VH-VL binders against Matrin-3 (MATR3). Designs and how they scored, part 27

Target 1, 76 residues: Matrin-3 (MATR3), of Homo sapiens (Human) (p43243r398to473)
Amino acid sequence: RVVHIMDFQRGKNLRYQLLQLVEPFGVISNHLILNKINEAFIEMATTEDAQAAVDYYTTTPALVFGKPVRVHLSQK
Below, E stands for the ipSAE of ESMFold2; O stands for the ipSAE of OpenDDE; V2 stands for 0.75 times the mean of E and O plus 0.25 times the DockQ between their complexes.

## First folded at step 21 (VH-VL; framework fv_traxivitug)

Design k4 (from f2 with light chain S29D; at its last look DockQ between E and O 0.77; V2 from the best seeds 0.70)
Fold by ESMFold2, look of step 21:
Structure k4 (fold): chain C 76 residues (1-76), chain A 120 residues (1-120), chain B 107 residues (1-107)
Amino acid sequence: as target 1 above (76 residues)
Amino acid sequence: QVQLVESGGTLVQPGGSLRLSCAASGFTFSSYWMTWVRQAPGKGLEWVADIRQDGSEKYYVDSVEGRFTISRDNAKNSLFLQMNSLRPEDTAVYFCAKDSPGWYDYFDYWGQGTLVTVSS
Amino acid sequence: QSVLTQPPSVSVAPGKTARITCGGDNIGDERVHWYQQKPGQAPILVVYGKNNRPSGIPERFSGSNSGNTATLTISRVEAGDEADYYCQVWDTDNDYVFGGGTKVTVL
């Protein structure tokens, strides 16, 4: 139930930019931003919410500061 | 053993320029972000700038953005800070620091620093 | 968060426990790192993340954070622990932020 976002860059309001990509799809319980590898992990309340976010971004570009980022379910 | 040696700190006039160097050894330099941190005399630590392993991303504290440029030469294991339009408030010891491995966001090794004094 | 708040100084008797606080909004959710700096020297990392120690740092040094406070704890304080201590986080808006530093005096 974790959304994995990658390929973003640092900037003002980065946390907001990342969380707002996912917030329309459900409640966020935790997040982790790893600035040195440009990856973030956002835990949703349910797996269904996380899947809905990932599915949406297969047809709609996910943008952070106007630039495309990749959105997947957590890599395992 | 990890070693970081800064050089280039000296007295300069306000509005002047100065280039700092940091020679690195004892680790794979090209695998790590590198950082400059400064400390004004009698004051605390202030992050100044960092640079990605490949040099493609550079970030600066607001007070130096547009005046300072961080760069690196991975073939020579060297980190640089070009400081232009220097002001008295830039007076500090400038430390070169190695960023943490992996996913963490700390500075695990520091040089001994080089003193920059900006005064008339 | 914009500023990490540390007390300017703390005093502790030898053999007792020193606690150095670092205040920041929701700092309990952050990776908090701690550095020791002695006069005329470079800082050294003593605790990173919640409670990890680099090789060579005594287990007397530990960290914790919850809510709005992170704490560096030095148990069985020795004269050699007298130094300035800084907390540090990474923040999306301000990048790397250090606390103002706490001078630990062993009396």
Scores: ipSAE 0.590, ipTM 0.898, lowest interface PAE 1.6, mean pLDDT 91
Fold by OpenDDE, look of step 21:
Order: sequence, then C-alpha cells, then structure tokens
Structure k4 (fold): chain C 76 residues (1-76), chain A 120 residues (1-120), chain B 107 residues (1-107)
Amino acid sequence: as target 1 above (76 residues)
Amino acid sequence: QVQLVESGGTLVQPGGSLRLSCAASGFTFSSYWMTWVRQAPGKGLEWVADIRQDGSEKYYVDSVEGRFTISRDNAKNSLFLQMNSLRPEDTAVYFCAKDSPGWYDYFDYWGQGTLVTVSS
Amino acid sequence: QSVLTQPPSVSVAPGKTARITCGGDNIGDERVHWYQQKPGQAPILVVYGKNNRPSGIPERFSGSNSGNTATLTISRVEAGDEADYYCQVWDTDNDYVFGGGTKVTVL
C-alpha cells in the first residue's frame, strides 16, 4: 500500500506537492521523502487506494513542479 | 583521507562579487552532492546551496537566490560559489561540505572554511 | 523562529553526562544529525541518522529521540568535548536546517 514516486526535484512545499499526487485517492497514513535519490514513499491506508493512484498515473502524467515523475506501487 | 580546501574568501564592498573555490580529494567527487554552508561571525551554521553530482540540480537558501550560483567541475574535483550583489549579511566563513552517501542527508566532511567579509 | 531549537548552553563536569536537545516538527523521522565544532575549526560529524557514529567518533557520543525532540548524549565528558554542537535535518520546505547550536562547557 505504498506509492513510490521517483525523479522529482526539490522545490517549495515539496511535501505538499508530493502528497497531493495521491491524496485524492485515499487517506495517507505515512510518508518518507528521500531527498538525495529523489524518491518518496507514501503509505496509503489501503492497498486499493495505492493501486488506484498508480493506475491513474499510468495514463495521466504525474507532475511535480511541472516536471514528470514516475509513480509505482512499492513492495516496501 | 577526505580533504576539502576552500579558497577565495576576502574583503569586498557591498554590491561586489566574489568567487569561492573548493578543492576536493580523497573520494570520488563526482559521486556526491556537494554543499556550501556558511557561518556568520559568532553565529550558527546556515545551509547556502547544494549541487547534484552531475550539476543538473542546484538549490539555494532563499536569501541568496538569484545572487549566488553554485557550480562544479568534476574533472577537477572542484566546487565553486559565485557570489554577486554581496550584502553585509553575507559576511561569514563559507564551508565546503561533502554530502553523505546513500539517502542520508547529512554532511560527513567539511573544509576549514574561507572568510568572506562584506563591508563598506 | 528556528525550525530546530537547541539550548544555547550546557555545562557539565568532567566524567559526567551532557545532554543536548534539539526540538523540531520533523525530528520524529529519526534523521537528525549532529556536528561538533570547536573555535576556529570546521564542524565534525559526530552522530548521524539519530544514533549512528562515524568512524573515529567515540562511543561516548550517542543520539536518541523522544517525540519531537532529539538528544545528543555525551557520556564521561572530557575537557576536549568542550565545543559547539549543532543538530541538523533536511526539511521539505527549507532544505538543510541547522539548530542554533549549543555551547557545551566542561567545568
């Protein structure tokens, strides 16, 4: 139930921007932002919600500060 | 052993420009983010800027945005900080710092620093 | 004002234990780092990732966390431990953030 976001760059309100990518799909229970590797892990309340987010961004580009990021379901 | 040696710090007038250099050795320079941290006289540490390994990302503290430019030459194991439109509040010892390995966000090695004094 | 708050000073007798606190909203992530700085010298990393010690740093230095407060503990304090100590984190809005520093005086 973890959404893995990759390839983002830093900017103002980064946490907000990252969380907003998945917030519409359900409740966020936790998150981890790894600055140096430009990756973030967002734990959703349910696996279904996480999957819904990932599915959505399969056909819709996910953007952070106008730049495309990769969104995957993490097994971690 | 890791070594970081800063240079270029001197006295300048407000509005002036200065370019700092940092010579790195003892590690694979191109594999790490590099950072400038400054410390005003008698004050604490303040992050100034950092730069990605390949230079594709550069970030700055708000107070220096638009005035300072961080850059690097991986072939020469060198880090630079171009400082324009200098202000008295930019007066500080400027440290070159090596970013940590992995996903940790700390600085495992620091230079001795170079003093920049901005005064009329 | 500061994202990370440290006491300005801590006094400790030789052989005793010094504790330096660092308060902040993101401390709970267990990614607080600590630096030692002596006058006229570069900062030295003494604890990273809450409670990891770099090579060469004695076991007397340790880190802990409780709630929104990180603590650097220096046990069996020596005269050579007298220095300024800074905590540091990465903040999503402010990038790298340092505490205000704590002057540790060995009596």
Scores: ipSAE 0.756, ipTM 0.932, lowest interface PAE 0.8, mean pLDDT 94
ESMFold2 (binder alone), look of step 21: mean pLDDT 91; pTM 0.935

Design k5 (from f2 with light chain D25N; at its last look DockQ between E and O 0.77; V2 from the best seeds 0.69)
Fold by ESMFold2, look of step 21:
Structure k5 (fold): chain C 76 residues (1-76), chain A 120 residues (1-120), chain B 107 residues (1-107)
Amino acid sequence: as target 1 above (76 residues)
Amino acid sequence: QVQLVESGGTLVQPGGSLRLSCAASGFTFSSYWMTWVRQAPGKGLEWVADIRQDGSEKYYVDSVEGRFTISRDNAKNSLFLQMNSLRPEDTAVYFCAKDSPGWYDYFDYWGQGTLVTVSS
Amino acid sequence: QSVLTQPPSVSVAPGKTARITCGGNNIGSERVHWYQQKPGQAPILVVYGKNNRPSGIPERFSGSNSGNTATLTISRVEAGDEADYYCQVWDTDNDYVFGGGTKVTVL
């Protein structure tokens, strides 16, 4: 039930930008941002919520600071 | 053994320029982000800038952005800090530091530093 | 100034326990790292990622964090532990942030 986001870059309000991508799909319980590899892991309350977010971004671009990022369901 | 040796620190007048160097050895330099951290006399530590392994991303503390440029030469295992439009507030010991692997965000090895003094 | 708040000094008797605090908004959810710096020397990493120690750092050094406080604990302090100690995080808005430092005096 973890959403994996990749290919962003550091910047002011980065945390807000990342969390905002998945907040419409459910409750966020935890997150981890790895600034050295530009990856984030956002844990949602249910697997269904995480899957809904990933499915949505399969057809709609996910943007951070106006630039596309990749959104997957985590295999962590 | 990991070693980081800074050089280039000296006395310079306000508005001047200075280039700091850091020679790295004992690790695969091109595999790690590298960082400059400074410490004003009698003060605490302040992060200044870091640079990605391949040089494609560079980040700066707000107070130096537009004036300082971090760079690296992976063939020479060297990190640099070009410091322009220097101010008295830039007076500090400048440390070269090796960044941690990507799952953590700490600085595991530090050089002994080089002193930059900006005064008339 | 630093967004992480540390007391400026802590005094501790030899053999006793020193606790050095680092205050920050929601710091209990952060990876918090701690450095020791002796006069005229570079900092040395002593604790990282809450409670991990680099090789060569004695088990007397430990860390914890919850809520808005991170704590470095030095058990059975020795005269050689007298130094300045800094906490550090990475913050999305401010990048790398160090606390203001705490001078530990062993009396």
Scores: ipSAE 0.561, ipTM 0.898, lowest interface PAE 1.8, mean pLDDT 92
Fold by OpenDDE, look of step 21:
Structure k5 (fold): chain C 76 residues (1-76), chain A 120 residues (1-120), chain B 107 residues (1-107)
Amino acid sequence: as target 1 above (76 residues)
Amino acid sequence: QVQLVESGGTLVQPGGSLRLSCAASGFTFSSYWMTWVRQAPGKGLEWVADIRQDGSEKYYVDSVEGRFTISRDNAKNSLFLQMNSLRPEDTAVYFCAKDSPGWYDYFDYWGQGTLVTVSS
Amino acid sequence: QSVLTQPPSVSVAPGKTARITCGGNNIGSERVHWYQQKPGQAPILVVYGKNNRPSGIPERFSGSNSGNTATLTISRVEAGDEADYYCQVWDTDNDYVFGGGTKVTVL
């Protein structure tokens, strides 16, 4: 139930921007941002919610500061 | 052994420009983010700017945004900080710092620093 | 104002234990790093990732956290441990952030 966001760049309110990508799909239980590798892991309350987010961004581009990011379901 | 040697620090007037250099050795320079950290006289440490391995990303502390430019030459194992429109509050020892390996967010090696003094 | 708050000074007798605190919001979930700086010298990493030590740093140096406070512990303090100590984290909005520093005096 972890959403993996990749290829983002840093900016103001980065955490907010990243969390906003998945917030509409359910409750966020935890998150980890790894700036050095431009990756973030957002744990959703349910696997279904995480999957819904990933599915959504399969057809809709996910943007952080106007730049496209990759959204994937993580096994972590 | 890892070595970082800063140079270029000197006395300049407000509004002036200065370019700092950092010569790196003892590690694969191109594999790491590099960072500038400054320390005003008698004050604490302040992150100034960092740059991605390939130079594709550059970030700055707000107070220097638009005035400072960080750059690197991986072929020469060199890090640079171009400082324009200098202000008295930019007076500090500027340290070149090597970013940590992997996804860690610390600085494992520092240079001895170079003093920049901005004064009329 | 500062994201990370340190006491300005800590005094300790030789052979005793010094504890330097670093307070901040959500510090318990952050990776806190610590640097030692002596006058006129470059900072030296002494603890990273809460409680990891770089090679060459004695085991007398350790890190811990509780609640919103990280702590650098220096056991069996020596005269050579007298220095300024800075905590540091990466903040999502402010990038790399340092504490104000703590002057450790060995009595």
Scores: ipSAE 0.777, ipTM 0.935, lowest interface PAE 0.8, mean pLDDT 95
ESMFold2 (binder alone), look of step 21: mean pLDDT 91; pTM 0.935

## First folded at step 23 (VH-VL; framework fv_traxivitug)

Design m1 (from f2 with heavy chain Y104N; at its last look DockQ between E and O 0.78; V2 from the best seeds 0.65)
Fold by ESMFold2, look of step 23:
Structure m1 (fold): chain C 76 residues (1-76), chain A 120 residues (1-120), chain B 107 residues (1-107)
Amino acid sequence: as target 1 above (76 residues)
Amino acid sequence: QVQLVESGGTLVQPGGSLRLSCAASGFTFSSYWMTWVRQAPGKGLEWVADIRQDGSEKYYVDSVEGRFTISRDNAKNSLFLQMNSLRPEDTAVYFCAKDSPGWNDYFDYWGQGTLVTVSS
Amino acid sequence: QSVLTQPPSVSVAPGKTARITCGGDNIGSERVHWYQQKPGQAPILVVYGKNNRPSGIPERFSGSNSGNTATLTISRVEAGDEADYYCQVWDTDNDYVFGGGTKVTVL
């Protein structure tokens, strides 16, 4: 039930930009941003919410500050 | 084991320029972000800038953005800070610091610092 | 985190416990790191993350975070612990933020 986002860069409002990618798909219970490797982990309330977000971004580009990022379900 | 040695700090006039260097040894320099932190006399620590291990990302504190440029030469295990349009408030000891490994966000090794004084 | 607030000084008798606070909104959810700096020297990392110590830092140094306060605890304080102590976090808007520093005086 964790969405993994990568390939973004640091910047003001980064937290907001990342959370906006998944907010339409459900309630966010927790998040972690790792600034050294440009990866974030966003925990959704349910696994279905996380899967819906990942499925949506299979066909629609996920953008942070207008640049594409990768979105997956966490295997970790 | 890890050593960081800063150099280039000296007295400069306001509006002048100065280039600081940091020589690194005892670790794989090209595998880590590197950072400059400064400390004005009698004051606290202030993060200045950091640079990604491959040099592709550089970030600065607002007060130096547009005036300072961080850079690195991984072949020479060296970190640099080009300081332009210097102001009296840039007077500080400048420390070179190794960023933590991996995804962590602390500074595990520091040099002894080099003093920059900006005054007439 | 835009500001981390530390008391300017703390006095403690040898053998007693020093507690150095670092205030920030929801800092209990942050990775908080602590540095010791002696006069004329570079800072050294003494505690990082929740309560981890680099090699060579004695177990007398520990950290905790709760609510709006992070605390560095130095048990059985020795004269050699007299120094300035800084807390530090990383913030998405301000990058690396240090507290203002706390001078620990061992009486």
Scores: ipSAE 0.479, ipTM 0.876, lowest interface PAE 2.0, mean pLDDT 92
Fold by OpenDDE, look of step 23:
Structure m1 (fold): chain C 76 residues (1-76), chain A 120 residues (1-120), chain B 107 residues (1-107)
Amino acid sequence: as target 1 above (76 residues)
Amino acid sequence: QVQLVESGGTLVQPGGSLRLSCAASGFTFSSYWMTWVRQAPGKGLEWVADIRQDGSEKYYVDSVEGRFTISRDNAKNSLFLQMNSLRPEDTAVYFCAKDSPGWNDYFDYWGQGTLVTVSS
Amino acid sequence: QSVLTQPPSVSVAPGKTARITCGGDNIGSERVHWYQQKPGQAPILVVYGKNNRPSGIPERFSGSNSGNTATLTISRVEAGDEADYYCQVWDTDNDYVFGGGTKVTVL
């Protein structure tokens, strides 16, 4: 139930920007941002919510500061 | 052993420009983010800028944004900081710092620093 | 104005334990790193990732954090431990952030 966000770059309110990507799909229970590798892991309350987010961004580009990022489901 | 050697620090007038260099050795330079950290006389440490391994990303502390440019030459194991429109508050020892490996967000090695003095 | 707050100074007798605090919002959940700096010298990483020590750093140095405070603990303090100590984190909104530094004096 973890959403894996990749290829983002830094910016002001990065955490907010990242969390906004998945917030509409459910409750966020935890998150980890690894800026050095431009990856973030966002744990959703349910697997269904995480999957919903991933599914949505399969057809709709996910943007952070106007730049496309990859959104995948992670087992971490 | 890891070595970082800064150079280029000198006295410069306000509005002037200066380019700092950092010569790295003892590690695979191109595999790491590199960082400049500065320390004003008698003050604490302040992150200034960092640059991704391939130079595709550069980030700066707000106070130097638009004035400083960080760059690197991986072939020469060198890190640079071009400082333009220098201000007295930029006076500091500038340290070259090696970023931690992987996803870690610390600096595991530092140079001895080079002193930049901005004064009229 | 600093996101991380350290006491300006800490005094400790030889052989005793020094504790240097670093205050920050929810810092207990953050990866806090610590650096030692002696006059005229480069900073040296002494603790990273809350409580990891680089090779060459004695086990007398340890890190901990909880709530809004991270702590660098130096046990069995020696004269050579006299230095400035800085905590550091990476903040999503402020990038790399250092504490104001703490001067540790060995009495």
Scores: ipSAE 0.738, ipTM 0.932, lowest interface PAE 0.8, mean pLDDT 95
ESMFold2 (binder alone), look of step 23: mean pLDDT 92; pTM 0.942

Design m2 (from f2 with heavy chain Y104G; at its last look DockQ between E and O 0.83; V2 from the best seeds 0.66)
Fold by ESMFold2, look of step 23:
Structure m2 (fold): chain C 76 residues (1-76), chain A 120 residues (1-120), chain B 107 residues (1-107)
Amino acid sequence: as target 1 above (76 residues)
Amino acid sequence: QVQLVESGGTLVQPGGSLRLSCAASGFTFSSYWMTWVRQAPGKGLEWVADIRQDGSEKYYVDSVEGRFTISRDNAKNSLFLQMNSLRPEDTAVYFCAKDSPGWGDYFDYWGQGTLVTVSS
Amino acid sequence: QSVLTQPPSVSVAPGKTARITCGGDNIGSERVHWYQQKPGQAPILVVYGKNNRPSGIPERFSGSNSGNTATLTISRVEAGDEADYYCQVWDTDNDYVFGGGTKVTVL
């Protein structure tokens, strides 16, 4: 399944910042960053890994460039 | 009929200031990000700045950040570029461009450009 | 990533096929856009995304991306296709990036 990240801003090292949020939870197979709406979709090798990432960030703030971002499971 | 018409390009001295304007028509201006792209004489295209539909986000190429300010007036269908502390390297034709519809990341319509020359 | 490499020029005979390359790391997974610019004129979008054409652009203009290369293909080249061609992507580190441009000469 896919991890959906929202509310970040464009900036240098953005891709690294986004991927680093998710890398501890498993292997990343694909990603898409949409600069016009500040949303990203990160596909992980397993649904379990994606769920683990989302669960972790429901209680621990995820930060990109020092700003809190939202992390959810995607319907995608 | 999308139309973008730039104005304000002229000869200025290094260290000077200049304000460019772009008049837009033929589309809902307030629904699109707007962009400035420049082209030095005989050189390629370089993205300069873009601005969100509501003006809340503005981004610049490193070489102009802190010196140039992009702005828009949605009531007048107008895009602006305030250029301060101008350098000879800023000499270029400056194009106004409309960002793509939807979530695309391309420029579907361009103006004819206005020439800025920075020389002593 | 942040550098898009294009050959400076390509020569092609009328009626033949021109291929303009745009090199970049992993560009095959990117949305690559192509612009035509004739001397003294504004750029015109000819291909966007992988292989989409704006209204009014003939089907002989097409695009493809794979690996580290994106290619603009112009079939049945006409004298009117003589122009500079630029590839463009959006890059998280550098925002909008254009290739250096390729001058297509029709002999």
Scores: ipSAE 0.515, ipTM 0.883, lowest interface PAE 1.9, mean pLDDT 92
Fold by OpenDDE, look of step 23:
Structure m2 (fold): chain C 76 residues (1-76), chain A 120 residues (1-120), chain B 107 residues (1-107)
Amino acid sequence: as target 1 above (76 residues)
Amino acid sequence: QVQLVESGGTLVQPGGSLRLSCAASGFTFSSYWMTWVRQAPGKGLEWVADIRQDGSEKYYVDSVEGRFTISRDNAKNSLFLQMNSLRPEDTAVYFCAKDSPGWGDYFDYWGQGTLVTVSS
Amino acid sequence: QSVLTQPPSVSVAPGKTARITCGGDNIGSERVHWYQQKPGQAPILVVYGKNNRPSGIPERFSGSNSGNTATLTISRVEAGDEADYYCQVWDTDNDYVFGGGTKVTVL
């Protein structure tokens, strides 16, 4: 139930920008941002919510600061 | 052993320019983010800029954005900081710092620093 | 804006324990790193990732986090431990942030 976000770059309110990508799909229970490798892991309350987010961004580009990022499901 | 040696620090007038260099050895330079941290006289540490391994990403503290440019030459194991439009508040010892391995967010090695003095 | 707050100074007698605090919002959940700096010298990493020690750093140095405070603990303090100590975190909005530094004086 972890959403894996990759290829983002740093910027103001990065945490907000990242969490905003998945927030519409459910409750966020935890998150980890690894800036050095441009990856973030966002744990959703349910697997279904995480999957919904990933499914959505399969056909809709996910953007952070206007730049496309990859969104995948991860077991973390 | 890891060594970082800064150079280029000198006295410069406000509005002037200066280029700092950092010579790295004892580790695979191209595998790490590199960082400049500065310390004004009698003050604390302030992150200035960092640069990704391949130079594709560069980030700066707000106060130097647009004036400073961080760069690197991995073939020469060198880190640089081009400082333009220098201000008195830029006066500081500038440290070259090696970023932590992997996804770490700390600096495991530092140089001795080079003093930049901006004064009329 | 994220600010890390350290006491300006801490005094400790030899053989005793020094505790340097670093205050910040929800810092207890953050990876806090600590550096030692002696006059005219480069900073030295002494604790990283809350409570990890680099090679060569004695076990007298340890880190802990709780609530809004991170703490560097130096047990069995020696004269050589007299230095400035800085805490540091990475903040998603402000990148790398240092505390103001704490001067540890060994009496």
Scores: ipSAE 0.676, ipTM 0.922, lowest interface PAE 0.9, mean pLDDT 94
ESMFold2 (binder alone), look of step 23: mean pLDDT 92; pTM 0.943

Design m3 (from f2 with heavy chain G102S; at its last fold request DockQ between E and O 0.83; V2 from the best seeds 0.73)
Fold by ESMFold2, fold request of step 25:
Structure m3 (fold): chain C 76 residues (1-76), chain A 120 residues (1-120), chain B 107 residues (1-107)
Amino acid sequence: as target 1 above (76 residues)
Amino acid sequence: QVQLVESGGTLVQPGGSLRLSCAASGFTFSSYWMTWVRQAPGKGLEWVADIRQDGSEKYYVDSVEGRFTISRDNAKNSLFLQMNSLRPEDTAVYFCAKDSPSWYDYFDYWGQGTLVTVSS
Amino acid sequence: QSVLTQPPSVSVAPGKTARITCGGDNIGSERVHWYQQKPGQAPILVVYGKNNRPSGIPERFSGSNSGNTATLTISRVEAGDEADYYCQVWDTDNDYVFGGGTKVTVL
């Protein structure tokens, strides 16, 4: 149910940029942004929604502030 | 025992420059982000800048961006703040602070501060 | 979170409970940290995250946050608790934000 995003940098509107990556795929129930290691965890309402987001970004670049980031399904 | 000791605060005229230093001991300095926080006399705390462990990322409060530069020397366990184009509103006690471990976003150890006064 | 709102002061009798509030939009979903600052001294961390205490901070210091309010609770207040108290969060737009501070007077 959790999408893990890495390799971004801090900046104005970062929260919006991160949430926008996964909002098309379902309802977001929680999120956590770790500013010291540039990782974020976004909990979706269902595992299927999270998987759909991750699958989409295997072929389409995920961009934050115009720069590529990695998008994975979090282990537990 | 963690210690942070700031130095370099003094009276300076508007438009002037000043360099603050912070000597760190009692922890692995290179493993943590480091931060400057300031407090104007009689006022509250304001975050000023922080810098990544390896110095590759630096961030500033809007009011000082372009005028202040944070830097570090991990070989000397030292944090610095270069302050240019100083203004009266920069008058404050400047604290050096150690950032929390990576999972959190607090400041666990603070120095006693160094006073910067910007006045004509 | 561009501003965290704290009352300027709180008075409390010794042995009673002090509650210091920190207002912010949806602050209940934030990691809120609290600092104590005595006159002429550096701040010290007293509560971090929702309700964790650094080593050496008495159990009578606790935190909670829900909705738009975070609260630092000091039970069995002692004269030595007289200080300024600040809340703090990290915000993606404004980076580290401190509340304006609350002076706790023990009388």
Scores: ipSAE 0.611, ipTM 0.910, lowest interface PAE 1.5, mean pLDDT 93
Fold by OpenDDE, look of step 23:
Structure m3 (fold): chain C 76 residues (1-76), chain A 120 residues (1-120), chain B 107 residues (1-107)
Amino acid sequence: as target 1 above (76 residues)
Amino acid sequence: QVQLVESGGTLVQPGGSLRLSCAASGFTFSSYWMTWVRQAPGKGLEWVADIRQDGSEKYYVDSVEGRFTISRDNAKNSLFLQMNSLRPEDTAVYFCAKDSPSWYDYFDYWGQGTLVTVSS
Amino acid sequence: QSVLTQPPSVSVAPGKTARITCGGDNIGSERVHWYQQKPGQAPILVVYGKNNRPSGIPERFSGSNSGNTATLTISRVEAGDEADYYCQVWDTDNDYVFGGGTKVTVL
């Protein structure tokens, strides 16, 4: 139930920007941002919510500061 | 052993420019983010800028944005800080710091620093 | 803008335990790192990731967190522990942030 976001760049309100990508799909229970590798892990309350987010961004580009990022379901 | 040696710090007038250098050894320089941290006399530590391994990303503290440029030469194991339009408040010891592995966000090694004094 | 708040000074007798606090919004959820700096010297990492010690750092140094406060604990304090100590985190909005520093005096 972890959403893996990759390839974002730093910017103001980065945490907000990242969390907003998945917030519409359910409750966020935890998150980890690894800025040095441009990756973030966002734990959703349910696997279904995480999957819904990933499915959505399969066909709709996910953007952080106007730049596309990759969104995948993580086993981590 | 890891060594970081800063150089280039000197006295400069407001509005002047200065280029700092950091010579790194004892680790795979090109595998790590590198950082400049400064410390004004009698004050605390302030992050200034960092640069990705390949130089593709550079970030700065707001107060130096547009004036300072961080760069690196991995072939020479060197880190640089070009400082333009210097201000008195830029007066500080500037430390070169090795970033932690990419999954962490600390600085595991620091140089002894080089003093930059901006004064008329 | 996020700030990390440390007490300006802490005094401790030899052999006793020093505790240096670092306060900030949501710091309990952050990875807090600690540095020791003696006059005229470079900072030295003493604790990272809340409670990990680099090689060469005595086990007398430990980290903990509770609520919005991180704490560096120095047990069995020695004269050589007298120094300034800084906490540090990475903040998504302000990048790397240091506390104001705490001067630890060994009485």
Scores: ipSAE 0.781, ipTM 0.935, lowest interface PAE 0.8, mean pLDDT 94
ESMFold2, look of step 23: ipSAE 0.609; ipTM 0.905
ESMFold2 (binder alone), look of step 23: mean pLDDT 91; pTM 0.935
ESMFold2, fold request of step 25: ipSAE 0.531, 0.563; ipTM 0.896, 0.903
ESMFold2 (binder alone), fold request of step 25: mean pLDDT 92, 91, 91; pTM 0.941, 0.936, 0.934
OpenDDE, fold request of step 25: ipSAE 0.780, 0.780, 0.778; ipTM 0.936, 0.936, 0.935

